# VHH binders against q8wuj3r1227to1361: the designs that were tried, part 19

Target 1, 135 residues: q8wuj3r1227to1361
Amino acid sequence: NDFAYIEVDGKKYPSSEDGIQVVVIDGNQGRVVSHTSFRNSILQGIPWQLFNYVATIPDNSIVLMASKGRYVSRGPWTRVLEKLGADRGLKLKEQMAFVGFKGSFRPIWVTLDTEDHKAKIFQVVPIPVVKKKKL
Short names: E, the ipSAE of ESMFold2; O, the ipSAE of OpenDDE; V2, 0.75 times the mean of E and O plus 0.25 times the DockQ between their complexes.

## First folded at step 15 (VHH; framework vhh_7ocj_1)

Design t4 (at its last look DockQ between E and O 0.53; V2 from the best seeds 0.00; counts 0 for: pae E 8.1 > 2)
Fold by ESMFold2, look of step 15:
Structure t4 (fold): chain B 135 residues (1-135), chain A 121 residues (1-121)
Amino acid sequence: as target 1 above (135 residues)
Amino acid sequence: QVQLVESGGGLVQAGGSLRLSCAASGFTFSSYDMSWYRQAPGKQRELVAAIYSKGWTRYGDFVKGRFTISRGNAKNTVYLQMNSLSVEDTAVYYCAAETLEWSSGTFTDYWGQGTQVTVSS
């Protein structure tokens, strides 16, 4: 029923399992370095796999997330979105799409879309990812 | 023993400025995200600004570029510079500390006592 995927430079990373799909892109060269999924049952508890995965993501990485299934589980894992640049106090609906960043600054392109029926982001990210100076 | 102690509040005329400080102790300050919240009488507590342990910042929409959050890790202190204040900014301001402790898998939240900011017309 539900079709969910992440597409990077024309290559699709589909998800056949309900939960959250994650794609990590190196911010220096723009290459996909990881593609991983986390089922809702893992997200409901204290998901050590997700926490460890995010902790090992290199700095200066673009992190893409998309939900699949009837709903995305809420729980302690959602704090990870804030650590990757999402607004604090966010309220996830049943679907989400997210473009985030692991690093020492928050790029202007960090975006969360969350809706009850469908979430979608189309975004161009400049490579290499650099911190813009204040004028 | 974790402590967050706010200071720098007080009475200021509309259009004026204040700088709030929050001194932290009892935890590894550089590992925590720090935030300022405020609560006016009869209203819910709302986010003013956050500064992440990695240094990036976020502001509530009502701030409109008037406030700046910063941190001094060597002094275990987070600051909120508040400019162009209006009567609507009158509230108790609280600092807070949060983290993702990967080894524990839990978030830890700490709150300060609050400092009153009153803006006169």
Scores: ipSAE 0.012, ipTM 0.321, lowest interface PAE 8.1, mean pLDDT 77
Fold by OpenDDE, look of step 15:
Structure t4 (fold): chain B 135 residues (1-135), chain A 121 residues (1-121)
Amino acid sequence: as target 1 above (135 residues)
Amino acid sequence: QVQLVESGGGLVQAGGSLRLSCAASGFTFSSYDMSWYRQAPGKQRELVAAIYSKGWTRYGDFVKGRFTISRGNAKNTVYLQMNSLSVEDTAVYYCAAETLEWSSGTFTDYWGQGTQVTVSS
């Protein structure tokens, strides 16, 4: 079972494999523009795939990430989170819920509770949220 | 040659102010995210403030509106205005420049030598 998952307007975006799920939301429209997943083998061995994907994300996007299973929590790939607004030197835990932003877009109605690994987005528009699921 | 040179540190009384400067050279300044970090004795280095190439800023939780990071256009300089200083702000403050080459996934980091800030009670 997934500890963290991404839900947008009642639609869940699960990962098929251990790793991370990524959902990109247009910050202006509130719609999902893309979603993908990166399995552990990619995170560990071919991080450039993740980097390239993130590079193509339009500015003013909200980037949601959630982990599945025991994802690779270490390695060069984690540095991409810094470019999405994470603190430098962030230590990832076994389960991850992350909200990042591409560009200078930083809406005040997005919050992240790092203790609970839960991200909350106020519904001004149909915007997805990352929820913690108890096993 | 890449250089980051900090200045403006020193001794100040609690409640006082300091303005740190970081003069950058040897790289494309506008393409880098600029940051101030600090490290107190026996503590881990922590982010104080960042001003990203995209223009948004971020501050450490302890800043609480007391500090302001800004870029100087003319001299590739980053500033940290620190107001309402407290003894807990005593640390070596470091300037950093960071960028990511997306095509390769490679981060490039440059660091200054640091400047001592001491706040007395």
Scores: ipSAE 0.262, ipTM 0.603, lowest interface PAE 1.5, mean pLDDT 85
ESMFold2 (binder alone), look of step 15: mean pLDDT 82; pTM 0.826

Design t5 (at its last look DockQ between E and O 0.04; V2 from the best seeds 0.00; counts 0 for: pae E 10.2 > 2, placed apart)
Fold by ESMFold2, look of step 15:
Structure t5 (fold): chain B 135 residues (1-135), chain A 121 residues (1-121)
Amino acid sequence: as target 1 above (135 residues)
Amino acid sequence: QVQLVESGGGLVQAGGSLRLSCAASGFTFSSYYMSWYRQAPGKQRELVAAIYSKGWTRYGDFVKGRFTISRGNAKNTVYLQMNSLSVEDTAVYYCAAETIEYSSGTFTDYWGQGTQVTVSS
């Protein structure tokens, strides 16, 4: 739907175009360090802008994504979700929301919500993000 | 010339173990993640495990902690250690090299020919 935004600690980060919105948060201190939108023409074409952006995200970063409107839900760009911790083989529906992580481990709070009409995640992420041994 | 060569498949009793290997050559591995897929007769190919150059791993839900993917440091080789095998694990297992980077007008993944794993009662 057209009511798409990402909110971090009370601050909203809107998007003006159909596509996906990305917010990057430093996992050590919890500061928002980047807010970028990728319109559909980028997502369905050669997605080098998105790939370069994701490649430059620092390790130990929380990466939030949300769809706006009718976004491109298929294609090579969707592999960035897997690189940020989403399960492989997931099929995106007409809406998505994602809390991911760029780093050497996969935190338990990494999650993807994708539905035909509405996708929403409310998530509390512990800061600093640290690697924990699984039992 | 790109090659992915799987080995280590075969026949094994339920509850047993196998270790699959995939030797890779002919491309630069820093831009790829390595993965294992499997395909049983009449089913679609499904992810078994993946490992990215930064050490991230992913496993299919059916793995349930029984398999471990690892990357050899000396030979551009990826391994799949499979423990506690059951009949449901019978399939052809494929090694793949996959990238999210686009270069030179292509977005090319590479696949091996597969190795058969058969688990008997």
Scores: ipSAE 0.006, ipTM 0.231, lowest interface PAE 10.2, mean pLDDT 75
Fold by OpenDDE, look of step 15:
Structure t5 (fold): chain B 135 residues (1-135), chain A 121 residues (1-121)
Amino acid sequence: as target 1 above (135 residues)
Amino acid sequence: QVQLVESGGGLVQAGGSLRLSCAASGFTFSSYYMSWYRQAPGKQRELVAAIYSKGWTRYGDFVKGRFTISRGNAKNTVYLQMNSLSVEDTAVYYCAAETIEYSSGTFTDYWGQGTQVTVSS
């Protein structure tokens, strides 16, 4: 598989159809609280389903997104990325890996490598050990 | 109560240098990041630099070796040495502390009021 995917603590979250996959992580505990996917038909035709879902995400959440196949990269749904902290000038490509944040939460240990279309989450513990989560 | 106080901002010519300072008080966390963020008019707030309580550093992509974050001699103080400044660096610069309480599994952010940095051509 050469498409973007989300893996948290060794668990992969599959996507069955073209579109975007979403995984929500509690920003404090680092555990997955929910996951879902949005098909192209939803992104293009019924974006309110995505908006409603994002609205239900608790503040202080990390929101991971990955695209599968040829996803819809344009349209009103992209506004949710801005709500999740994306730059207004963000350009979506054929393959997407995105890390967002609900509310004012901006953890310093989250990084996004746009060149490789990968997002990385590093948790620093008191002992100099890094726990890595892959997007 | 946790308080962050910035200083060192001001007007500087392009190519010049500034040194920002931040003094944090009111918390005793053992694990934390102290950071500098900036926000230009009409733009989103972005990370400039961060330093962990254990000494690890992180920089924004735009820094490109021009800025250096360091800890002061006083507890919970952080400096941002900014060299080779350009007009694009004009922004309000904010000091922040991201605290990590592992025993309770909580993260808490604190912010300063910000200091204006203006770079003229």
Scores: ipSAE 0.014, ipTM 0.293, lowest interface PAE 8.6, mean pLDDT 80
ESMFold2 (binder alone), look of step 15: mean pLDDT 80; pTM 0.804

Design t6 (at its last look DockQ between E and O 0.10; V2 from the best seeds 0.00; counts 0 for: pae E 10.6 > 2, placed apart)
Fold by OpenDDE, look of step 15:
Structure t6 (fold): chain B 135 residues (1-135), chain A 121 residues (1-121)
Amino acid sequence: as target 1 above (135 residues)
Amino acid sequence: QVQLVESGGGLVQAGGSLRLSCAASGFTFSSYDMSWYRQAPGKQRELVAFIYSKGWTRYGDFVKGRFTISRGNAKNTVYLQMNSLSVEDTAVYYCAAETFEYSSGTFEDYWGQGTQVTVSS
């Protein structure tokens, strides 16, 4: 049983419920500007809440997402991730660790370590990290 | 009127194969993502396979290469080829059509009535 979690500058942002945890980081300051979660019960419905949330994220933001448990993949809610730079056709199975960017912001200091299932963001500002851990 | 009609289900022995079909009508088939879900008694509905309008596919973890989803554009049909079936694959299989409108942040989905697949030992 694997789960993903978000850590920003040593601070963890776990989800208390099965679903998706979202952390928004200012790309310039490196600070968390918002964080929220979407429960499975929400994700299995109309994904307008997630869509609207993503739509309201400021440009030049780094958006970290992680799933806990078996998140609901029903429906096309994952398409909203395309707004954050996800490749087309993204349909995650049961777990996810995602790093996205709002607008045209594409920092070169973002790296993904696929072996460790980690996404690392390095800058002179606080470093957000997405980690996947096996349970 | 939107219709999704599943067919191809039935009884099959373990190790056997089935090919499910879903005939779609009443909507622009090419604009919708198509999927197969299944639901066993007492269990939650789960994704079996998903094929995007542009042809990308996703499969449930349990599929492990045994199933293949495909679409026939000419007949507005989506297929699920199921090989190496096991008793655990017994469920009602549902066809679904889904689309998402970014402009409104809404999605539309349609579901078939389902087809029973029973795999005996």
Scores: ipSAE 0.015, ipTM 0.294, lowest interface PAE 8.2, mean pLDDT 80
Fold by ESMFold2, look of step 15:
Structure t6 (fold): chain B 135 residues (1-135), chain A 121 residues (1-121)
Amino acid sequence: as target 1 above (135 residues)
Amino acid sequence: QVQLVESGGGLVQAGGSLRLSCAASGFTFSSYDMSWYRQAPGKQRELVAFIYSKGWTRYGDFVKGRFTISRGNAKNTVYLQMNSLSVEDTAVYYCAAETFEYSSGTFEDYWGQGTQVTVSS
């Protein structure tokens, strides 16, 4: 059994296909502005659809990702996670969950959980998302 | 033509400081992630520091707060301030530029020639 979904403020965003799910949240108001899935056939090789999708995400956006089933955990697509704040050099396992950010800084809440049996993140993100200032 | 040119290396006493620079040309500097790697004799190349195109930074664990990466987009230059140097920091330091080219779907990587840093006890 493969239980995979993304939940934002009580609303669930399920997926029926193996691969990854992506939910984009506006960092100013905290509203979901996009929900998309990318099946394994797209993640293999150079996945143009995923790359174009990420390129069009507005700055100051929270980006949630979760794996469904046996997803493609290697390949060029995984470097997208680093662009959204994941640690460089982490290897994905059989399951993953990710809270990332597209913008000019890396918030402290950016998190990747990846394990062979389950991956889960529960996260409260401050809205609006702001850069910490030096005093 | 793309060029990355490191400078600022040399001989320094343990406990001392050096500031490395990497001047970049031939690409849109502000859209690239910049990084420093190092390679000591007989060892594999290892990450020292990254600065993402959007400005935030990452460091290798061995840095322990001693080094600071920064970038000057107006000068197309990335810097590495190295403080509290020890003999273990002796290596060739390389500048690298990386980006994902969304229109072609490829990652583009460029490397400099390296600059020697030698720390004497």
Scores: ipSAE 0.007, ipTM 0.291, lowest interface PAE 10.6, mean pLDDT 77
ESMFold2 (binder alone), look of step 15: mean pLDDT 82; pTM 0.826

## First folded at step 16 (VHH; framework vhh_7ocj_1)

Design u1 (at its last look DockQ between E and O 0.04; V2 from the best seeds 0.00; counts 0 for: pae E 15.8 > 2, placed apart)
Fold by OpenDDE, look of step 16:
Structure u1 (fold): chain B 135 residues (1-135), chain A 121 residues (1-121)
Amino acid sequence: as target 1 above (135 residues)
Amino acid sequence: QVQLVESGGGLVQAGGSLRLSCAASGFTFSSYDMSWYRQAPGKQRELVAAIYSKGWTRYGDFVKGRFTISRGNAKNTVYLQMNSLSVEDTAVYYCAAETIEYSSGIFEDYWGQGTQVTVSS
């Protein structure tokens, strides 16, 4: 019963059902703003719930996804990953760990470190500093 | 009818530059992510550059700052400025337009016919 899981700042975000879990992080604050999951039954067919959810994710968000169990690795739902920065034609494997981005930013501070069949994604989320210019 | 027409390809010497253009018509240009892909003989198609509808850009790992993608909304055209070209950049370059409508789950992608880029040593 191998699956990927998401941990942010030492807090684990579980998924109750086989499918995809999603964690949304505010790119400005670096805080988790939402967590949800999508069962295989939702991923099958036209996964409008997933599409709608992704559409409502605020701009400047980091979107983490992980699979649990034998998730539906094929189908129309995978197209949503392209909108979050995935390469076109991405072939999902038996287990999935995904980092995506919503909005008008593409961070370069995501580092993937793989060791002993474990993948660690290190995020140093910079807090944008708005420089006020005196007119 | 949706149409993507590439231009600007050709033969160039290593170290040289090319500017590709893709003229788009038949769809709401501003709502689509625009991309350049390339395919060399015997190799898989790979992303060169993308400029999303939101305005941020993405580049393939091999680009290393040599290429710049831009879009002219007024002309419904996407550009790829390629500098410091090498023989490894020889390929057919394709323009693509992509979008997804979340309400319906419909994903749309359109492709140009491609333009040949040949870099000689």
Scores: ipSAE 0.014, ipTM 0.323, lowest interface PAE 8.2, mean pLDDT 82
Fold by ESMFold2, look of step 16:
Structure u1 (fold): chain B 135 residues (1-135), chain A 121 residues (1-121)
Amino acid sequence: as target 1 above (135 residues)
Amino acid sequence: QVQLVESGGGLVQAGGSLRLSCAASGFTFSSYDMSWYRQAPGKQRELVAAIYSKGWTRYGDFVKGRFTISRGNAKNTVYLQMNSLSVEDTAVYYCAAETIEYSSGIFEDYWGQGTQVTVSS
């Protein structure tokens, strides 16, 4: 389906390209710090743009992903989902939505929804996102 | 009927080399992405290498240039050349075939039975 967007605290981030859209949120303050998309040609070829983009995401970041239209749902680019907390060995279907985290631990709210017709996630994420002891 | 048969595993000294083979049958080889995965007991299965239907290759970060996925002139066989092996490479290695069906949104994965690779220190 062509009805694809990511919404953060009431603000929508639509995508105009078939492929995967990504929104990055700072886990300390809850601000959106990045929004970008990756076309199917990038996902089918050498996905270094995606790999490099994910590598530059700061630790303690919430990472949202959503498919738009028909996307490439197989290949090494999908390893990014595991790096952001998705279960290993997952199979993506025609639609996907993902709430992930880049950091040293896996929050319980990390969620992947993938189905043939529609994928949708609604989440409330506690801010700041931290796992530490206080003295 | 799809079959993936791995061979070439065994015991090797650290620093040594092995070449794994995966003979495939029962599907159109050119339509499938082929890959090698590994799993040690108590660990998650992880990608070692992939070779796409168009010939592109990808490697897991732990490979660090030590392994090469390829195919020989013989058809329907995928190889994994493994050099500079260490004890951390000890695992069962699985051959997998994956299809991407853009029109259906459904993907089928086939797996071999696995071949044991054991690296002695």
Scores: ipSAE 0.000, ipTM 0.113, lowest interface PAE 15.8, mean pLDDT 73
ESMFold2 (binder alone), look of step 16: mean pLDDT 80; pTM 0.811

Design u2 (at its last look DockQ between E and O 0.38; V2 from the best seeds 0.00; counts 0 for: pae E 8.4 > 2)
Fold by OpenDDE, look of step 16:
Structure u2 (fold): chain B 135 residues (1-135), chain A 121 residues (1-121)
Amino acid sequence: as target 1 above (135 residues)
Amino acid sequence: QVQLVESGGGLVQAGGSLRLSCAASGFTFSSYDMSWYRQAPGKQRELVAAIYSKGWTRYGDFVKGRFTISRGNAKNTVYLQMNSLSVEDTAVYYCAAETIEYSSGYFEDYWGQGTQVTVSS
């Protein structure tokens, strides 16, 4: 039972291979602007393809990530989650689901779900999400 | 070479306060996320507080407003102000530095040697 997908406003974004899938949502308009997947071979070692992709994501974007199958749960790529607002020191498990944010602040709705069997997030995110606080 | 040196630890009575400092050198301080972790005997290392290079902060669930992390870029130092300490806060506290450069895939993490914090009842 390797069924995994990201759904945004009723539209599903499936992944075909084991690894992680990524969906990027504009934080102002609430529209999906891009989606892609990274198979395990890309996640292993230094995942430059993932890093490059994340670098191209515009600021003030909601970033959705979900694992599929036996994904690579360890390695440098997991640090991307922290950069997108995940808590530090967390270890990924058999499955993961993530709602993150690329920007200059950390929204309170950023969340990471890690489970041994199933990870699931159902979340309402306010649009626009850009509410900067003085740091 | 990279160096993280913690200070400010020691013995304090419950309800008391401590201020930890971590002096960093050997890297571009402003580009790194700085964190405090702690590890008590027989327990796993856990996040106490983090202050990202972008400026936002995060705290462990147990902190509950008692601790404050801050960074002084001019001095390349990260601080942890700990108030209302309890015996449960007894641990070795570690300073950490971490960065990712997306464009190059470059990533680094560094750790200090730790400083002992003991809270007596």
Scores: ipSAE 0.207, ipTM 0.567, lowest interface PAE 1.7, mean pLDDT 88
Fold by ESMFold2, look of step 16:
Structure u2 (fold): chain B 135 residues (1-135), chain A 121 residues (1-121)
Amino acid sequence: as target 1 above (135 residues)
Amino acid sequence: QVQLVESGGGLVQAGGSLRLSCAASGFTFSSYDMSWYRQAPGKQRELVAAIYSKGWTRYGDFVKGRFTISRGNAKNTVYLQMNSLSVEDTAVYYCAAETIEYSSGYFEDYWGQGTQVTVSS
């Protein structure tokens, strides 16, 4: 069985369809405010549903993403990862997991794990999310 | 008409400094992520630095703290301060404006014509 999920504070958010799944967490209070999936047919074309979804994510939100099955790992949709803090120019592999942020700064905990076989991130995020003083 | 015009390139000796500017017009500057890329002959274009519309920055690994990107939204200009230059930094440097907005078969990204930076030993 090909299983993928996102887990937040012990609660699992599974996905049953190939593509990506997204969980949005409010960075002020740490509550999950949405969970949705984008199947491959949406990712392959002009993914207006995904673009609009990301545009409506409130600032100061933690955004988690995970691939399910053989997802579309290239194309216009991948620009969304850069908007959420992923490094520019990264090439996605067969699996990916991502902890990102929508806001005016890039927290140190933003990370992307992408591998051919397995992608997994375990991350503790401080709440509320605030810009840290430069050291 | 969208325009990105780079300036400030030229010849500089190793260890020296150079400041590049990119003046932008014809689009909503504050809504775009701005970046500098470079390309040396026979090499792939690579990211030097990016400054996002919300203000945070990112640098290519080779920068190693030597360069600083900044933007002046009131002047519609993005800057690249380059310090401690070495011969490996010789390249054409391009200014780019990038967005998540997608149209037809492409993003509405914009590119300058580039400015040559040559570092002599």
Scores: ipSAE 0.012, ipTM 0.343, lowest interface PAE 8.4, mean pLDDT 78
ESMFold2 (binder alone), look of step 16: mean pLDDT 81; pTM 0.822

Design u3 (at its last look DockQ between E and O 0.39; V2 from the best seeds 0.00; counts 0 for: pae E 9.5 > 2)
Fold by ESMFold2, look of step 16:
Structure u3 (fold): chain B 135 residues (1-135), chain A 121 residues (1-121)
Amino acid sequence: as target 1 above (135 residues)
Amino acid sequence: QVQLVESGGGLVQAGGSLRLSCAASGFTFSSYDMSWYRQAPGKQRELVAAIYYKGWTRYGDFVKGRFTISRGNAKNTVYLQMNSLSVEDTAVYYCAAETIEYSSGTFEDYWGQGTQVTVSS
């Protein structure tokens, strides 16, 4: 019930502790460039470690996040999701999965799933990431 | 030190337009996300529009394409162009500067004093 992972092209990135996993993929080449976890105790306050980490993510990066365990964070850490393409004013439930993007536009595949009991996303992301014309 | 000063509010007829401005000082403007919120009497403050420091924008669902947020980094100013106004848009409109940075051991959002927008039918 408290099992969580992120999978990219068949490779799994398991979490070691309750909290938020983050996997960063280069949007030009589609290669995983980092995997980092932030435990729940860090997320309950002002989590400078998470904010600093996201600030160092290069532009044109795909950013995957998944929760492990039921997190009860009440801090403003979720504003990071808005800077990665989530809708402003969202309210997270107890579980989340997120496919986001750090860059100057919002790709159509940016997706957040948040529920009280589980969250799951299966997503195919076109590489290289480019801005598409509206149809 | 940090100041956000809204202007451009006032009385306008339904169907009309207003342009709000928010002049910012006391921080590195180009590094901050800028937002407009509004609050009508008896209601909670709600997001109207945001423009991220990297340039892309978000709008509240009630905007329905009528408003446009923009920023002039050379003038340290964020703007909200409001078109096709209706009486439901009557509210105090607030400018906010929001940061992802953790400096001095604190994490702060900055707010302006608000500017009244009143739409008459």
Scores: ipSAE 0.007, ipTM 0.279, lowest interface PAE 9.5, mean pLDDT 75
Fold by OpenDDE, look of step 16:
Structure u3 (fold): chain B 135 residues (1-135), chain A 121 residues (1-121)
Amino acid sequence: as target 1 above (135 residues)
Amino acid sequence: QVQLVESGGGLVQAGGSLRLSCAASGFTFSSYDMSWYRQAPGKQRELVAAIYYKGWTRYGDFVKGRFTISRGNAKNTVYLQMNSLSVEDTAVYYCAAETIEYSSGTFEDYWGQGTQVTVSS
């Protein structure tokens, strides 16, 4: 079975269903503050549940996402990744591992890795210093 | 009615500079991510630069520090300063506005008609 999973400090956060799993880490404390999953049925169409969930994520949060099974790789939900720092127009593959950031800046370590097989991501997560810029 | 109107394109010699402008109206400008895309003949549309509503920017890999995107709130305008232009930068440049309304789970995309940029050798 080819799936991605999220492990934080030795603790695994698996999902039982095909789709994506999400783990939210406080960027200041480095603690997992929330985790959830979104199955394919939710990701189809307008995924308001995902959007609403992301909206509730506090600023200065590190957002980890991983796919399990054959997740929905297309559709409006993928745009939320851009809001978390993903490349615009990114083409998602069958497997996804994503590290994003909820905040007013984009850390350089925010990346999306898509591979056909197992992907292991090692991240050095700095404490973010949010600099507000006047637009 | 939403409107995005590009200007500033034209013919420029390699090594030259252009400044594109996109005048936006009909929506809450500050809530939208603004972007410049380009499409050359026979090629796919690609991201040139984006300035998110949160204020941070990103650029296409080919930009390499040559271009700068900025927005003016007072004029609801987004700019693309392009320096050190090369023949490979020849394309139609499009302005785009994008947003996601998380509370309703909706999204919006708006596009300008584009402005031609031609860089001669």
Scores: ipSAE 0.040, ipTM 0.433, lowest interface PAE 3.8, mean pLDDT 82
ESMFold2 (binder alone), look of step 16: mean pLDDT 80; pTM 0.809

